# VHH binders against Putative uridine kinase C227.14: the designs that were tried, part 25

Target 1, 235 residues: Putative uridine kinase C227.14, of Schizosaccharomyces pombe (q9utc5)
Amino acid sequence: MALQVDAPDVSSYDELYNRAVELLKHQQRVLIGLAGGPGSGKSTLCAILAKAWNERFGSEIVKIIPMDGFHYSLEELDRFDNPEKARALRGAEWTFDADLFYSLVRLMKKITDRELYAPSFDHAIGDPVVDDICVEPKNRILIFEGNYLLLNKPPWSDACKLYDIKAYLPVEHSVARARVAHRHLVSGLCATEEEAIERTDRNDMINLTFVEKNMVTPDIVLQQLRLKTVKTSSL
Short names: E, the ipSAE of ESMFold2; O, the ipSAE of OpenDDE; V2, 0.75 times the mean of E and O plus 0.25 times the DockQ between their complexes.

## First folded at step 12 (VHH; framework vhh_7yz9_2)

Design w1 (from v3 with Y104F; at its last look DockQ between E and O 0.83; V2 from the best seeds 0.73)
Fold by OpenDDE, look of step 12:
Structure w1 (fold): chain B 235 residues (1-235), chain A 117 residues (1-117)
Amino acid sequence: as target 1 above (235 residues)
Amino acid sequence: QWQLVESGGGLVQAGGSLRLSCTASGFTFSRYYMGWYRQTAGNEREWVAFITWGGKTIYADSVKGRFTISRDNAKNTVYLQMNSLKPEDTAVYYCAAIPEPGDFDYWGQGTPVTVSS
């Protein structure tokens, strides 16, 4: 099943691009905070934008830094007062190291003339990988992407103050629910569709609502990508 | 309160070695890069070496191959092993948490290093 990405209504993306490029005329690095709830498609969008912009510039000018790299590790969750709850609710705001994230954003803002490193997240092992993303001076546009980047609560709100552009990717709840449930099933996190749906409703949809209710006003609201599922008919 | 205390500086002959230490307190050490800077009288402070959360190291070109930065999170300590020292390495060396907390520059008292010809 080849996902043909219909040419997105590129208007909001072009605006984001133009704003970033304009800022680059006056500063060495631009920080973009791109927030979206679970199932919003933010990771996919960021990947598409990064590829397109890098091609346009003829260099790797864009680097994506996922918030997922800032999950508390499973080991760290086991040190919580209620480890079982912590693991069960992994993905909630408090299951991320927000202080570490804030530290990284400050670092990327301050230091632009040498290589730096950020964590990634390995879904296969279910834990962050420390120092896995190299950020170089040529990476002049950093896109931080995650659920809680535009929260109006510290320390997330402190990090948010450092973004040059605050972007938000809204999603319909029904679409998000379907996407997340499907992801849980396909990834093997849940063994059955029923389990996947239950997890989605109890965790991810709550988190989505939390994001929507507790976010600062974004500078740009982005449009959803229209993905056409082309059923490859088995010839 | 944030505190950085440098030690290990002194007088050494060219080609000699020194090991600097910096002990940190008052913040979560593991959440910061640690680094060394140096400064001579009348000049701007320059970075020397950084170490990441995971222990990756970054060096200024002037010290590559000669200096080694390391950290011990259990002791909240960062080290700078300086080998093959040159007179041009003479400076006051400062330890830093990177980035500095808040909107202020946070430095220790520094430790002086003098390399004689």
Scores: ipSAE 0.831, ipTM 0.918, lowest interface PAE 0.6, mean pLDDT 92
Fold by ESMFold2, look of step 12:
Structure w1 (fold): chain B 235 residues (1-235), chain A 117 residues (1-117)
Amino acid sequence: as target 1 above (235 residues)
Amino acid sequence: QWQLVESGGGLVQAGGSLRLSCTASGFTFSRYYMGWYRQTAGNEREWVAFITWGGKTIYADSVKGRFTISRDNAKNTVYLQMNSLKPEDTAVYYCAAIPEPGDFDYWGQGTPVTVSS
């Protein structure tokens, strides 16, 4: 008898995949802007989708470009008017280099026939890593993911004109709060649960509310990732 | 207005070297890829090289190993060092900011390079 295990149910996202693949019949590259606030699970979802869609297509057609690589570096934040505040509130919209992000979106839309590079973010050092993500011509579906991709404020809103598909992953506030506070504890950013909750309320939940109140209309509202029971021949 | 001004072209013998320069103004130079293209009469511009914000370099196959692109953000200048030149490298060379600043395409006068056999 085969064992039953729970696995991510990616079929809920088939509409997004099918829209992207239909567009690929007429254009070399499809840009998806996938927004979700802190604690929404957007990064985990994107990783799972990229894996599933690349397997389904039979090549590395999907590349993820996280907005996290566009944080101002700690060195850059030190040149702000109030560096202590900038470091303390890192993650707020104004602590990202939005103009550079918009420049990258324009670049990736325009140039599709050679490798290009985007920054990433190294959580161990807490800083961006320039030129870390290689985007190749075979990467015909680019998923940009981050908190502010659908923000109704230039230049984020200008980037929205370039996404072929605008997707949003909503999250219940109590779920987001618990997830973010837990992440602060396990990462060592906070030593106690009380500290983690206070930091989450002071920073991350404010950022989530800001996104929700200032967002352009998405093309697709995504549901949270669910598990489904599948059968396997080995496990 | 933003501008790109190419210089450094000229006549050179096959196997020789030239260094092209391009000075930029009117936009935040460090926020753009910079690149070089070349064009012969009656043909579309051909991509030659890019340099990223972080200084990583990307080359067309035809020039890889022979050309080196570099940038100096303090001087708003991008360079193309061209070594081991071949007659096939003869063209007018243009620099570019990618994506283009502002609302308009801009191509300067370029700088002609002629490689004699």
Scores: ipSAE 0.569, ipTM 0.824, lowest interface PAE 1.9, mean pLDDT 89
ESMFold2 (binder alone), look of step 12: mean pLDDT 79; pTM 0.792

Design w2 (from v3 with I98F; at its last look DockQ between E and O 0.70; V2 from the best seeds 0.66)
Fold by OpenDDE, look of step 12:
Structure w2 (fold): chain B 235 residues (1-235), chain A 117 residues (1-117)
Amino acid sequence: as target 1 above (235 residues)
Amino acid sequence: QWQLVESGGGLVQAGGSLRLSCTASGFTFSRYYMGWYRQTAGNEREWVAFITWGGKTIYADSVKGRFTISRDNAKNTVYLQMNSLKPEDTAVYYCAAFPEPGDYDYWGQGTPVTVSS
């Protein structure tokens, strides 16, 4: 199933670009915090923006740093007081290492003349991959993307203070619900549609509401991508 | 209270080797990048080597192939093995933890390294 992205109204994206470029005239690196709840499409959007901007600059000037790399590992979750609950609610704010994330943002803000590394998340194994993302001096625009980047609670709020641009990607709850449920089913996290829907309602939609109620005011609100699902007919 | 204590500096002949150590206390060592800087009188401090919390290593071009940074989290210690030392490596070497809360790095007192020709 190839997702054809219709030409989105790119006005808010252009604004984000222009703001970042303007800042680059005066500073070596720009940090963008891009927040969106589950099912918002933030990861897809970031990938599209990074590709487009890198092509425009003629170099890899943009690097994406996903918050997902900062999940507590399954092993770490097993060390929680209630491991079963911790695993069941993975994706909630407290199931991320917020302190480590804040540490990384501080590093990326301060050190711009040498290589740094960030973790990624491997969905196939369900755990972070340490030092998997290399951030180089040529990467002058860093896009941090995640659910809780604009939270008004420490330590997330402390990291948020370091972003040069705070961007928010809103989503309709019905759209988010459908997307997340589908993802759970397709990924094999849930065996049935009923299970997927239940998980979505019990976990992801609660997290979405939590993000919406507890976020700082963003500098820019981004438009959703209009994705058309093209059924590739198996010839 | 944060503390970094360097050791292992001294006088060595060109082509010789030294191993520097830095012991950390007062913070969760395993959650920080560690690094070495060096500084000569009248010059700016320059970075030498970094090691991530995951153990990935980064080196300045001037020391690549000669220096090795490592860490032992159980001992809260970071090391710098310096081989094939040159007179231009003469400096005070400083251990650092990254990042300190705020806009500064946390530094030790330094250990002097002198390489004679």
Scores: ipSAE 0.754, ipTM 0.880, lowest interface PAE 0.7, mean pLDDT 92
Fold by ESMFold2, look of step 12:
Structure w2 (fold): chain B 235 residues (1-235), chain A 117 residues (1-117)
Amino acid sequence: as target 1 above (235 residues)
Amino acid sequence: QWQLVESGGGLVQAGGSLRLSCTASGFTFSRYYMGWYRQTAGNEREWVAFITWGGKTIYADSVKGRFTISRDNAKNTVYLQMNSLKPEDTAVYYCAAFPEPGDYDYWGQGTPVTVSS
């Protein structure tokens, strides 16, 4: 006896891949801006796509550059007009160094023949790490991923003019809320479920709504992952 | 309007050293990669070295081990220390900021370096 298991919907992932590969025929580097709000699963999706595409090519053709490396440091936030507010609302678009992010996108688009570096975010330190991600000429597909990559506000919107492909991963709000609250508990940001939900509603869900209402039109809307098992529970 | 002004070039014997300087104005210097390029007559500009906004250095193979790029963000200045100079290093040297601070490519006058046999 054979049982049919639901296959994940990958048509949008195939479309993204095919468009990127077509562009590689006539340009050295392809830039993908992949946005999704908090709790959308964009980081997990990007990791899965990069692994699959790199295996298919037989080389590290894909490099992921998370927007997380462009958080203002905690020291920088402490120099804001209201440091307590800036720390409390870390993750809002104004707590990221958007100008430096736009500068990186311009740099990566123009210079393709030598190694360059991007910052990362170290969750153990809780702050960005300068020059931590190496981008090499062999990395011909760059996936920038983050909450605000498609935000219709300068300089985020200026960066959108440089992406070859604009992709968006939507998420239902109840799913996002549960995922983000769980993440706050597991990471140790919050001690209780009630604290995690309150923080999620006060910060992350506001950020999600802001993105949804202020986004440039994506080229591709991606489908959510439908995996056989999910190792992280939804709260 | 932003500017990059190169200095420190000159005539030097093979095996000698020179230190080039480039002073920037009109943009937030610390938020840019800085670099050096060089150009000989009849050829395209050739990349020499980059320094990231975090201070990591990257060199063309032809100069690795002989040239050192550095920056002083307080002085808005990038340097190129050139040691063990060879006649093939003869060129006009230009500094650059990446990405370009304005909406257009800008190359200053450069600073000529001549290395004699």
Scores: ipSAE 0.547, ipTM 0.812, lowest interface PAE 2.0, mean pLDDT 87
ESMFold2 (binder alone), look of step 12: mean pLDDT 81; pTM 0.807

Design w3 (from v3 with F50W; at its last look DockQ between E and O 0.82; V2 from the best seeds 0.00; counts 0 for: pae E 2.9 > 2)
Fold by ESMFold2, look of step 12:
Structure w3 (fold): chain B 235 residues (1-235), chain A 117 residues (1-117)
Amino acid sequence: as target 1 above (235 residues)
Amino acid sequence: QWQLVESGGGLVQAGGSLRLSCTASGFTFSRYYMGWYRQTAGNEREWVAWITWGGKTIYADSVKGRFTISRDNAKNTVYLQMNSLKPEDTAVYYCAAIPEPGDYDYWGQGTPVTVSS
């Protein structure tokens, strides 16, 4: 009844919703850390959840804050000891400004009575845009979404202490690989399927494995959307 | 040891202007919102203005249009330009990093502002 998403088993989505709503009865703001590795479909799921929940409440009660706005800028990566490596492996945990992310989570947890701002990532420019996402007091449920939100490594693990709910969206590796390679090709990051697969294997799949091996225990494990097609031409 | 040092306060006639400064040290200034608060005797500190990492500004209704907050990340300094001052603006003004650096709440000595009728 909750989300009406295309899946016969929506109990995990209903559980997430019900926990968030129950907390709203006793606190102004609920923070959800929603993690999933590259290719898990977490951004799509978050968009679906936010739309459904906002419709049920009749207001923009949910705001999504993607972790990708916390990439170090290209200018910042160029100041690393090995800039070529940093650019080649962009998306790895150490290429994000985790301290800034943690600062934001602390800010959003503590301050609920005025507007606040978070960065976004502009994929056309390939760099973060400061202060692009406005969070207002009416946004009482914040969904932080990203690869490393549940990573068992400071400061990511410190942020985990601040989320009211820790959610994880698992994905089978073959599905993740196909999805990520396809996205690299259609986004123009890679010119050929061979290049997209190679980049996926040397970067995104390594990052997925790293998350899986170094994750704190989630409160809720979310079900995948059942109607997605894996395109064989992308494999 | 991180520090915030306010300056620029003083006595001014109603309708006048003052510019406050706050110099920060001991933390990565660019990773914090910076802000100004003020406090009158017997009352809690009240929020006046914040400025984000990227320079976007947010003001309390009571000062909007009269006060301007700005920051210079190269100098680790945040400013508050106060124009069209009113007697009700009389307070000790404090700057802050938001969220607070470290595990403790720190307030400097502040800088007193007195606005005479």
Scores: ipSAE 0.411, ipTM 0.746, lowest interface PAE 2.9, mean pLDDT 87
Fold by OpenDDE, look of step 12:
Parts: sequence; structure tokens; C-alpha cells
Structure w3 (fold): chain B 235 residues (1-235), chain A 117 residues (1-117)
Amino acid sequence: as target 1 above (235 residues)
Amino acid sequence: QWQLVESGGGLVQAGGSLRLSCTASGFTFSRYYMGWYRQTAGNEREWVAWITWGGKTIYADSVKGRFTISRDNAKNTVYLQMNSLKPEDTAVYYCAAIPEPGDYDYWGQGTPVTVSS
């Protein structure tokens, strides 16, 4: 199933691009915090933007840093007071190492002339991979993407102060719910549609509401991508 | 309180070896890169090496192949094994957590290394 992205109203994306490029005239690196709740499509959007901008620049000027790499590991969750709860609610704000994330953002802000490393998240194993993303001096635009990047609570809010641009990707709750439930089912996290829906309502939709209620004012609000599902007929 | 304490410096002959240690306290050690710097009188502090959270190591060209940085998170300690020392390596060596919180750098007192010809 090839997702054909209809030519989105790219106006907000162009604005984001123009702002980043303007800042690059005066500074070595630009930090973009791109927040969106579960099911917002933020990861897909970031990937599209990174590819487009890198092609435009003729180099890998954009690097994406997902917040997912900062999940507490399963082992770390087992050290919580209630491990069962911690695992069940994985994805909530407190199930991420916010202090480590803040440390990374400070590092990326301060050091621009040497290679740095960030964690990724391996969904197959369900854990972060330490030092998996290499950030090089040529990567002059860093896009941090995640649920809680624009929270008005420390230490997330401290990291947010370091972003040059705060971007928010809003989503309709009904769309988010459908996307997340589908993802849970397809990924095998949930065995049945009923289980997927229940998890979505109990966990992800609560997190979405939490993000919306506790975020700082963004500099730019981004438009959703209009994705058309093209059924590739198996010829 | 944020604290870094360097040790292991001393006098050594050219071609000799030293192992420096830095013990950290007052912050979560595992959430920081750790690094070594050195400084001579009248000069700027020079970066020597750093080690990432996962243990990746990066070295200045001047020490590459001779120095090894390592860390023990259980002991909140970072090490610098210095082999094949040269007179040019003579300096006060400082440990740092990267990045330091705030607008200022946190440095220990340093440990002096003197390499005689």
C-alpha cells in the first residue's frame, strides 16, 4: 500500500523552512522542536521535510532526532515502584527520560563543530538504541520530534527554551484515535481491534489531551498532510 | 553540589604512561558525556577526548592512538589512559561533563602532567 502524498498546502512548511534558513545566516545550527500528539503524523512529516530540504540544499543539512529514543528501557521501567503500571502506560510523559533529553538538547545547542550521538528507538525490540544517531557538523538543522517537546513543565520546558523554532502539528482526535488504534493492531502490540481501541482510549488519547492542555504557545502551527491511500492493485 | 575531582597526574619520562581519573558527584553521571581537556600556562584549554553515554570515544588528532578514554558509571568515574607520552603532552589536565549546566563551565582543580625529555 503506497501512501501517495497529495500536494499538501505547503504554506506552513515553507514558512518553517524560510525561518530556519534565515536563522542559518546568523548561526551555525538551528534547533526545531516539532511537537504533536499521538497519531498526529509528526514522524512522517519530519521525514518528508528532511528529505525535501536535504535535496534542496544538496546535502544532509537536516537531521531528525526522535523523542522516542528517550523512552525508559523496559529494564528501567521494571525498576519503577509499579513496574506493571509503568509498562502499561509506556508513552506517557513520565515514561521518558526528560532529563537525558534536556542534556542532549543542550549538547546539540552548544557543540556544533564535532560529531554527536543521540539514541534511537527500535520498535522491533521495544527499546532505545544508545548512540545510534550520528549528528555531524554538516547537519545544521536539527528537528526534534515528539509528543512532549513543547510542554510547559520542567525539564521539557527547559529544553523548549533552547529551540530556535517551536512547531506544533495539530490533529483531530477522531483521526488520531483511528491512526493509533490501527498502528497498535498492525504492529502486533494488540492482538485484537478491541484491545487496540481500548489501549488507544486509555493511554494515547489521554496523552494527546495532556499535550494539548499543557503546551507552550508555538511559533508556527503546521498543517496536516493529506495522505491518500493508493491501493496498489497487485498486477 | 556539582563536583569533579581529577587525580593521577605526575612526572613521567618520554615514552612513559599515566592513567588519570576523574570522580564526579552532585549530578547524574550517566546522563552526560565526559571529557578531558588540557591547558598550559598562557594558552587556551585544549580538548583532548570525550566519551558518549554509550561509550563511543572521540579523540583530538594529537593524542589519537596514544590515549584511551573510558568510563565507569557505577563509580561515577572517567579515566584517561595516556601511553607513549611526549613532552608536548605536558599540561594540567581537566575533566568535564558535557554539557555543563548553565552558562559557565564546571571544572575541577585539574591534575598536572609533566613529561620530561
Scores: ipSAE 0.806, ipTM 0.903, lowest interface PAE 0.6, mean pLDDT 92
ESMFold2 (binder alone), look of step 12: mean pLDDT 81; pTM 0.811

Design w4 (from v3 with D103E; at its last look DockQ between E and O 0.73; V2 from the best seeds 0.00; counts 0 for: pae E 2.1 > 2)
Fold by OpenDDE, look of step 12:
Structure w4 (fold): chain B 235 residues (1-235), chain A 117 residues (1-117)
Amino acid sequence: as target 1 above (235 residues)
Amino acid sequence: QWQLVESGGGLVQAGGSLRLSCTASGFTFSRYYMGWYRQTAGNEREWVAFITWGGKTIYADSVKGRFTISRDNAKNTVYLQMNSLKPEDTAVYYCAAIPEPGEYDYWGQGTPVTVSS
C-alpha cells in the first residue's frame, strides 16, 4: 500500500506570488505581511509557500520571519506590573514587543545589500532566540507572519504601512478552536483536554476575535491550504 | 531627542590603532542595530561595521580582521576598535542607529580619523 503522500496545492496562491515577482522588477526586496489569528494555519502555509516559491524561482528568494520571535521573554514578563497575568495571557497583543518588530521591519525595508538578523522563537524553551534568522541579499521576498501584523493600532499599524503586500488568512472559529486546543494538549502546555479547551476559549479565541475586529483592509485574502491526494496509479 | 556623539578620532601612523566611541541618547538603544560609517570628501558614505541587537557583528570586506565593533547597552555606547590602520582608512567616521524612525539612518556629527604613511 503506497503511502499516498498528499502534496499541497499552492496554485491558489499564484496571485500572491505573481504580485510579489512583479514588484521585484522595480524594487530589490518585497515585504509581505501575512496575518492570521491563532489556529489559522499561517505558519504552515508560509513554510509551504516558501519552499514552493524557492523551487519555482530556483533560489532561496523567500525568507519567513515569524512574529513569535518578538514575544517578550519570560524574564521580561516577570518585570510587568502583574507577572502572573502576563504569563497567563502570553500570546495577547501586548505580550509582544511591537516596537522591536517595527524596528526590524524598517531595517529590512531599508537595508537590502547585506546580511541582517531576526529573532526566532524556541517553543521547547519558551523564549525568543536572538539573531537566529539570517536574512541575506538573495532573500528578496520577506514574509512576516503573525497574529497582529495587520492591526490598525500603533506600532503594528506603522509596520503595516511598510508592507508591499498585506495578506490575510481567515479561518473558521470552530476549526481554529479545535486546532489550538489540540496544539495545547500535544505540546504539553495543558495536561488535559478540558484544560486545553478552557485555555483556548479564554485566551486564543479572544485573540482571534480581536484580530478580526481590529485589522486593516488586506490587499489579498488567502484560502486555507488544500491537500491534493496523489492517486498512485498501480502500474 | 535622538542624539549620537562620536569620539576617539585623531592622527595615527600606519599600522597604529584607534578606538572610537559613540554614546547614544533619546531612544531605546537596545532596540536598534548600531553601525559605523565613514566618508571622505567628495565621496559617498560607506558602511564599515554593524552590530545587531544580540551583539552579532557584520563587517565590510575592507576592514575584516582589522576592525572590531562592540556595544554596551548599559552605557548606551557602541565602539569601534581599529587596528592595523592604513592610509586608505582616513575618513570622517560616523555612528548610526539603524534605522531611525522613518527610512534613513540616524547619524552623529562624526569623528575624523587620519592615518599617515
Scores: ipSAE 0.781, ipTM 0.890, lowest interface PAE 0.7, mean pLDDT 92
Fold by ESMFold2, look of step 12:
Order: sequence, then structure tokens, then C-alpha cells
Structure w4 (fold): chain B 235 residues (1-235), chain A 117 residues (1-117)
Amino acid sequence: as target 1 above (235 residues)
Amino acid sequence: QWQLVESGGGLVQAGGSLRLSCTASGFTFSRYYMGWYRQTAGNEREWVAFITWGGKTIYADSVKGRFTISRDNAKNTVYLQMNSLKPEDTAVYYCAAIPEPGEYDYWGQGTPVTVSS
């Protein structure tokens, strides 16, 4: 029998892929800055694109570097003037180490002939993990993804001068709100639906609006991922 | 103005050891990869070793197992412990902050290392 399953339709992102591959004819490494606010689905999209593009290219050409590895650690937030506020509003632009992020973008653009390392974020620990993501010379397309990659504020805006392609994934606010609240509930961050919505409104939705009002012009505005029913061979 | 000052070079017999130091000023040391490069007359500078913000180390194939890079963020200092030295290791050694902290490349005088037979 034929098996029908829903699979991501990555063909709607062929323009982005083709731009990146064209640049690879002339440079060792292509940097993509892919921004989207909380609840946009950017992390899921990037994972799907990396898998599809690596399969299409025939090697591990794509590496994803999430911005969440650049959160200030909880220890660092405790040194802020108001640590309670910093922890409560974690996820706001000023709770990320933007200067370190910019330094990493410069590093990855400049050094392409040896392995380098970027931090990740461990959600179980709730803190960054230094040197957790290995970037190798074969990783010729780097997708930086996060809320503030295209923010029109230094040093985020300085990093924008280094991305070869600036991509933005917009999201309708009611969709983002529902997604983020659901994530807060199922992750155990919030005990009730009421608490999850309130937390989403006081933090994540404010951050989404901030991004939308303060971003540089992207090169490509991406569509939300759609599914495509495919048939598989019967055995 | 940021600067890097190398020291600890000298003349040493093959098979011997040296420890190089590099003291940094004028930038936030802990926020940069640090590295060592070397250069022989008539050749381009080549990288030798890098150390990440988190202390992970990366070595050129020619020095793996013989050289050890380390850093002390409290002293704004990066070190290169060079063991089992070979005449081919003879060069002027430079440290670097990566990427460079300012808009211009900076290479100090370096510290010469000569390994004799």
C-alpha cells in the first residue's frame, strides 16, 4: 500500500537556497541572518531547511547557530542593577550579550579554515553552554537564527552588515501568542493556561512587537512553513 | 588603543621547551578568541593555536601534541607552552585577538624563537 504523510514543503524557500549557493561560487562561507520574533517558528524552520539543504547539496554544508546561546547567564543577570527584573524579563533584547554575538559573527566570517565553537543554550539547565556548537570548514552556510538578528540597534545592526543574506519570518500575533503560551504550559514554565498567557503577554509579545518596530529591511521575507502531502513507496 | 605584547622567546636546543606569554590591554580580553601565529622569513604568517572564550583549544597539525595554548583572563594573558621543539619551529611568534578588536590589524614585534640542532 501507498503511505501518505505530511512533509514540509521546502520548495518555497528555493530562492534563499539558490542565493546562498550562488554566493558559494565566490566565497568559502555564506552567513544568513534569519530573524523572527517569539512564536514565529524560526527554529523549527531553520532545522527543517538545514536538513533539506544538506541532503540536496550532498554534505553537511549548513550549520545553525541559535542566538539563544548568547543569553547572559543567570549568574551574569544576577549582577545587573535589578536582577529580579532581568530574570523576569529574560528574552528581552537587553538580556542577551549582543557584543559577544557580534564578535562571533565577525569570527565566523573571517576564519573559515579550522573548527570554531559557538555557545548553545541548555533549556533543562536554563543557561548557556560555552563551546557547545562545533563549526567546521565544511559548514559553508551558517544560519544565525534568533529574535534580534535584524534589530536596527548596535551591535545587532553592525552584525547585519556581515550577513550575506538577511531573512525575516513574520508571524501573525494571535498565532505567535498561542504558540508561545502553549510552549510555556507544556514545558512546565507555567502551571496554568492563565499564567502562560499572562507571561506571554508581559514578555514575549512585547519582544515580538519590539522586533517588528525596530528591524532593518530584510533581503527576503519568508513565508510560514506549509505542509505537502507526499506518497511513499509500498513494500 | 589596544595592544598585545609577546615575550618568552629565545634560543633552545631541539627537543627543548619554551613558554611564551602574551599580555593584552585596551580591549575586553575575555570576549575574544586568542591565538598564536608564527612567521619565518619570506613566508606568510601561519596560525599555530587558538583558544576559545570557554578555553577549548585548537591546534595546527604540525604542533598537535607538542604545544599547549592556555589563557588567564584575570591577567589578560595567553600562553603557549612549546615542548619537543624542532628546528622547523624556528620563527617569530605573534599572539592575536580574533577577530581583531579594532578596525585595523595589529601585529606587535613578536617574540623570536630559534631552535638549534
Scores: ipSAE 0.541, ipTM 0.814, lowest interface PAE 2.1, mean pLDDT 89
ESMFold2 (binder alone), look of step 12: mean pLDDT 79; pTM 0.794

Design w5 (from v3 with W53L; at its last look DockQ between E and O 0.68; V2 from the best seeds 0.67)
Fold by ESMFold2, look of step 12:
Structure w5 (fold): chain B 235 residues (1-235), chain A 117 residues (1-117)
Amino acid sequence: as target 1 above (235 residues)
Amino acid sequence: QWQLVESGGGLVQAGGSLRLSCTASGFTFSRYYMGWYRQTAGNEREWVAFITLGGKTIYADSVKGRFTISRDNAKNTVYLQMNSLKPEDTAVYYCAAIPEPGDYDYWGQGTPVTVSS
């Protein structure tokens, strides 16, 4: 089972870049699977990396495809055996359409010479939006990012065979807990700090530990950005 | 095993029209791009048209403006409407799910289209 690295690698972002660039010398498209649990800051990191790498290349060579677009829709969750549980635990591995995700990864690996489309997640609607992300031939580096990208469970593990680089962004549990609880409170999902903490513990933190126990070995362990910490008084 | 069954091919005069159909089974149809390819004797199979999960359409330059791909997820069927046909469109036409369902390549028998001048 993969474990968190307990010592930071200050140069890990440059290592990821250099490996991707080397692969571009030999192939049209490089797929990066970038995993990080809830509260890891993976989306922020990916946005920063994409901006920096696109500036270095002078083109939109990087496209980010978040796993969020692969949630089952609310309508689909309502058809589960226990719809209240499915909605309450949205974000757990089984609430994502993993087969659709794997299908998309295979598509993006195979077809590099025309525009393709991936779903996104619309937070205002609270549901996925089909065909919302356009992937063009110039997007030669695709960063798939999400909680379960390195999960050692089919079909997630089958997708791992297709990533050229498997990257993981670890996070200390206390930091993740604080960040996620704060997000739940600020977004209005939870009305009080107590509710936000309880929801985080009963959903997001369970998902984080599940990933940590069931992850394939990454090629690169990324160090955390120095992000603004969530104040404990906001929990 | 999953299957794709093409139909609707035939002999047609240049300038004419033809509608191809492809019925899918054995996989979740709505989870895949669907597409049409064609192959002439002695050549590689070439891409003609794709239709995305949400119904966006993407065409090879050689058929843009003349061909229209569509899908009906309720019937597990993809169509190719072929208008203003040219002798160069003569080929065996194949339906495809993209990527292939499962880990094995599968091509049906195809449906031959002959465009006479």
Scores: ipSAE 0.612, ipTM 0.846, lowest interface PAE 1.5, mean pLDDT 88
Fold by OpenDDE, look of step 12:
Structure w5 (fold): chain B 235 residues (1-235), chain A 117 residues (1-117)
Amino acid sequence: as target 1 above (235 residues)
Amino acid sequence: QWQLVESGGGLVQAGGSLRLSCTASGFTFSRYYMGWYRQTAGNEREWVAFITLGGKTIYADSVKGRFTISRDNAKNTVYLQMNSLKPEDTAVYYCAAIPEPGDYDYWGQGTPVTVSS
């Protein structure tokens, strides 16, 4: 039984790669803001692109910096005026530390010859991990990925001005809805399918619509990832 | 309002040591990278050291091995221990949130350091 390994076709993203590499001829580091709503597949796409481009370049030239690392911690949310609401709506734009994000984007743009650090997000714990992502001088393409990176509203719009390339990954609402609901169920966030669907509709789909209505014009609109079935001939 | 107050500067002989302090107020200190800059008359301000949220440190090559940056979040204070000082280290030292908070220049008044040969 030939293990059909599905390989992603990343050729459709060559334009983005080429634009980034062209900029590298004139600057030490390129910042890409890659936005997509919940369920868009942006995180998966970024991971695939990073791997493919690093292999193509022959070094770890690409570093991914997820927006998730910039969530307010649960403890911080408890300090909000309405902690219950803050926790319930975690994932909304105001539940992220936009100031920290903006500061780190500026820092990473300014300093390119030293190691810098960004937070990651531990889903098991449900909180950010400080200084968990190391950005090295060899990382000359930084891809920030998140829901709200291309918002036309402050403070996110300030960070958006710093990106060399603004990329947007659109998604059909029905696809996003299904993906997010499934994620909620599989992750254990929701105990039942009904609960997962309800959460998706009340939170994630609202956020998706919010992103779509309040985003700046991207430099490039990306396609959804296409998987190619590679028949490995059993030698 | 964002405030940064530096202290600890002074006159010291070459090979000597100083410890600078910077106390911050008006913002969530623990959520910002903090750093030290220095400036001499007629020159551009240069970064010396900065410290991450988690306490990781980065140094300019000119001070690496001699200077140590640290922070105390409970006190909203960042420190710069300066050892093996050289005349070339003579400058006004400034504390800042790295790189700068927002689009403002909230620099403190600075603390002067003079290293005599």
Scores: ipSAE 0.715, ipTM 0.852, lowest interface PAE 0.7, mean pLDDT 92
ESMFold2 (binder alone), look of step 12: mean pLDDT 82; pTM 0.820

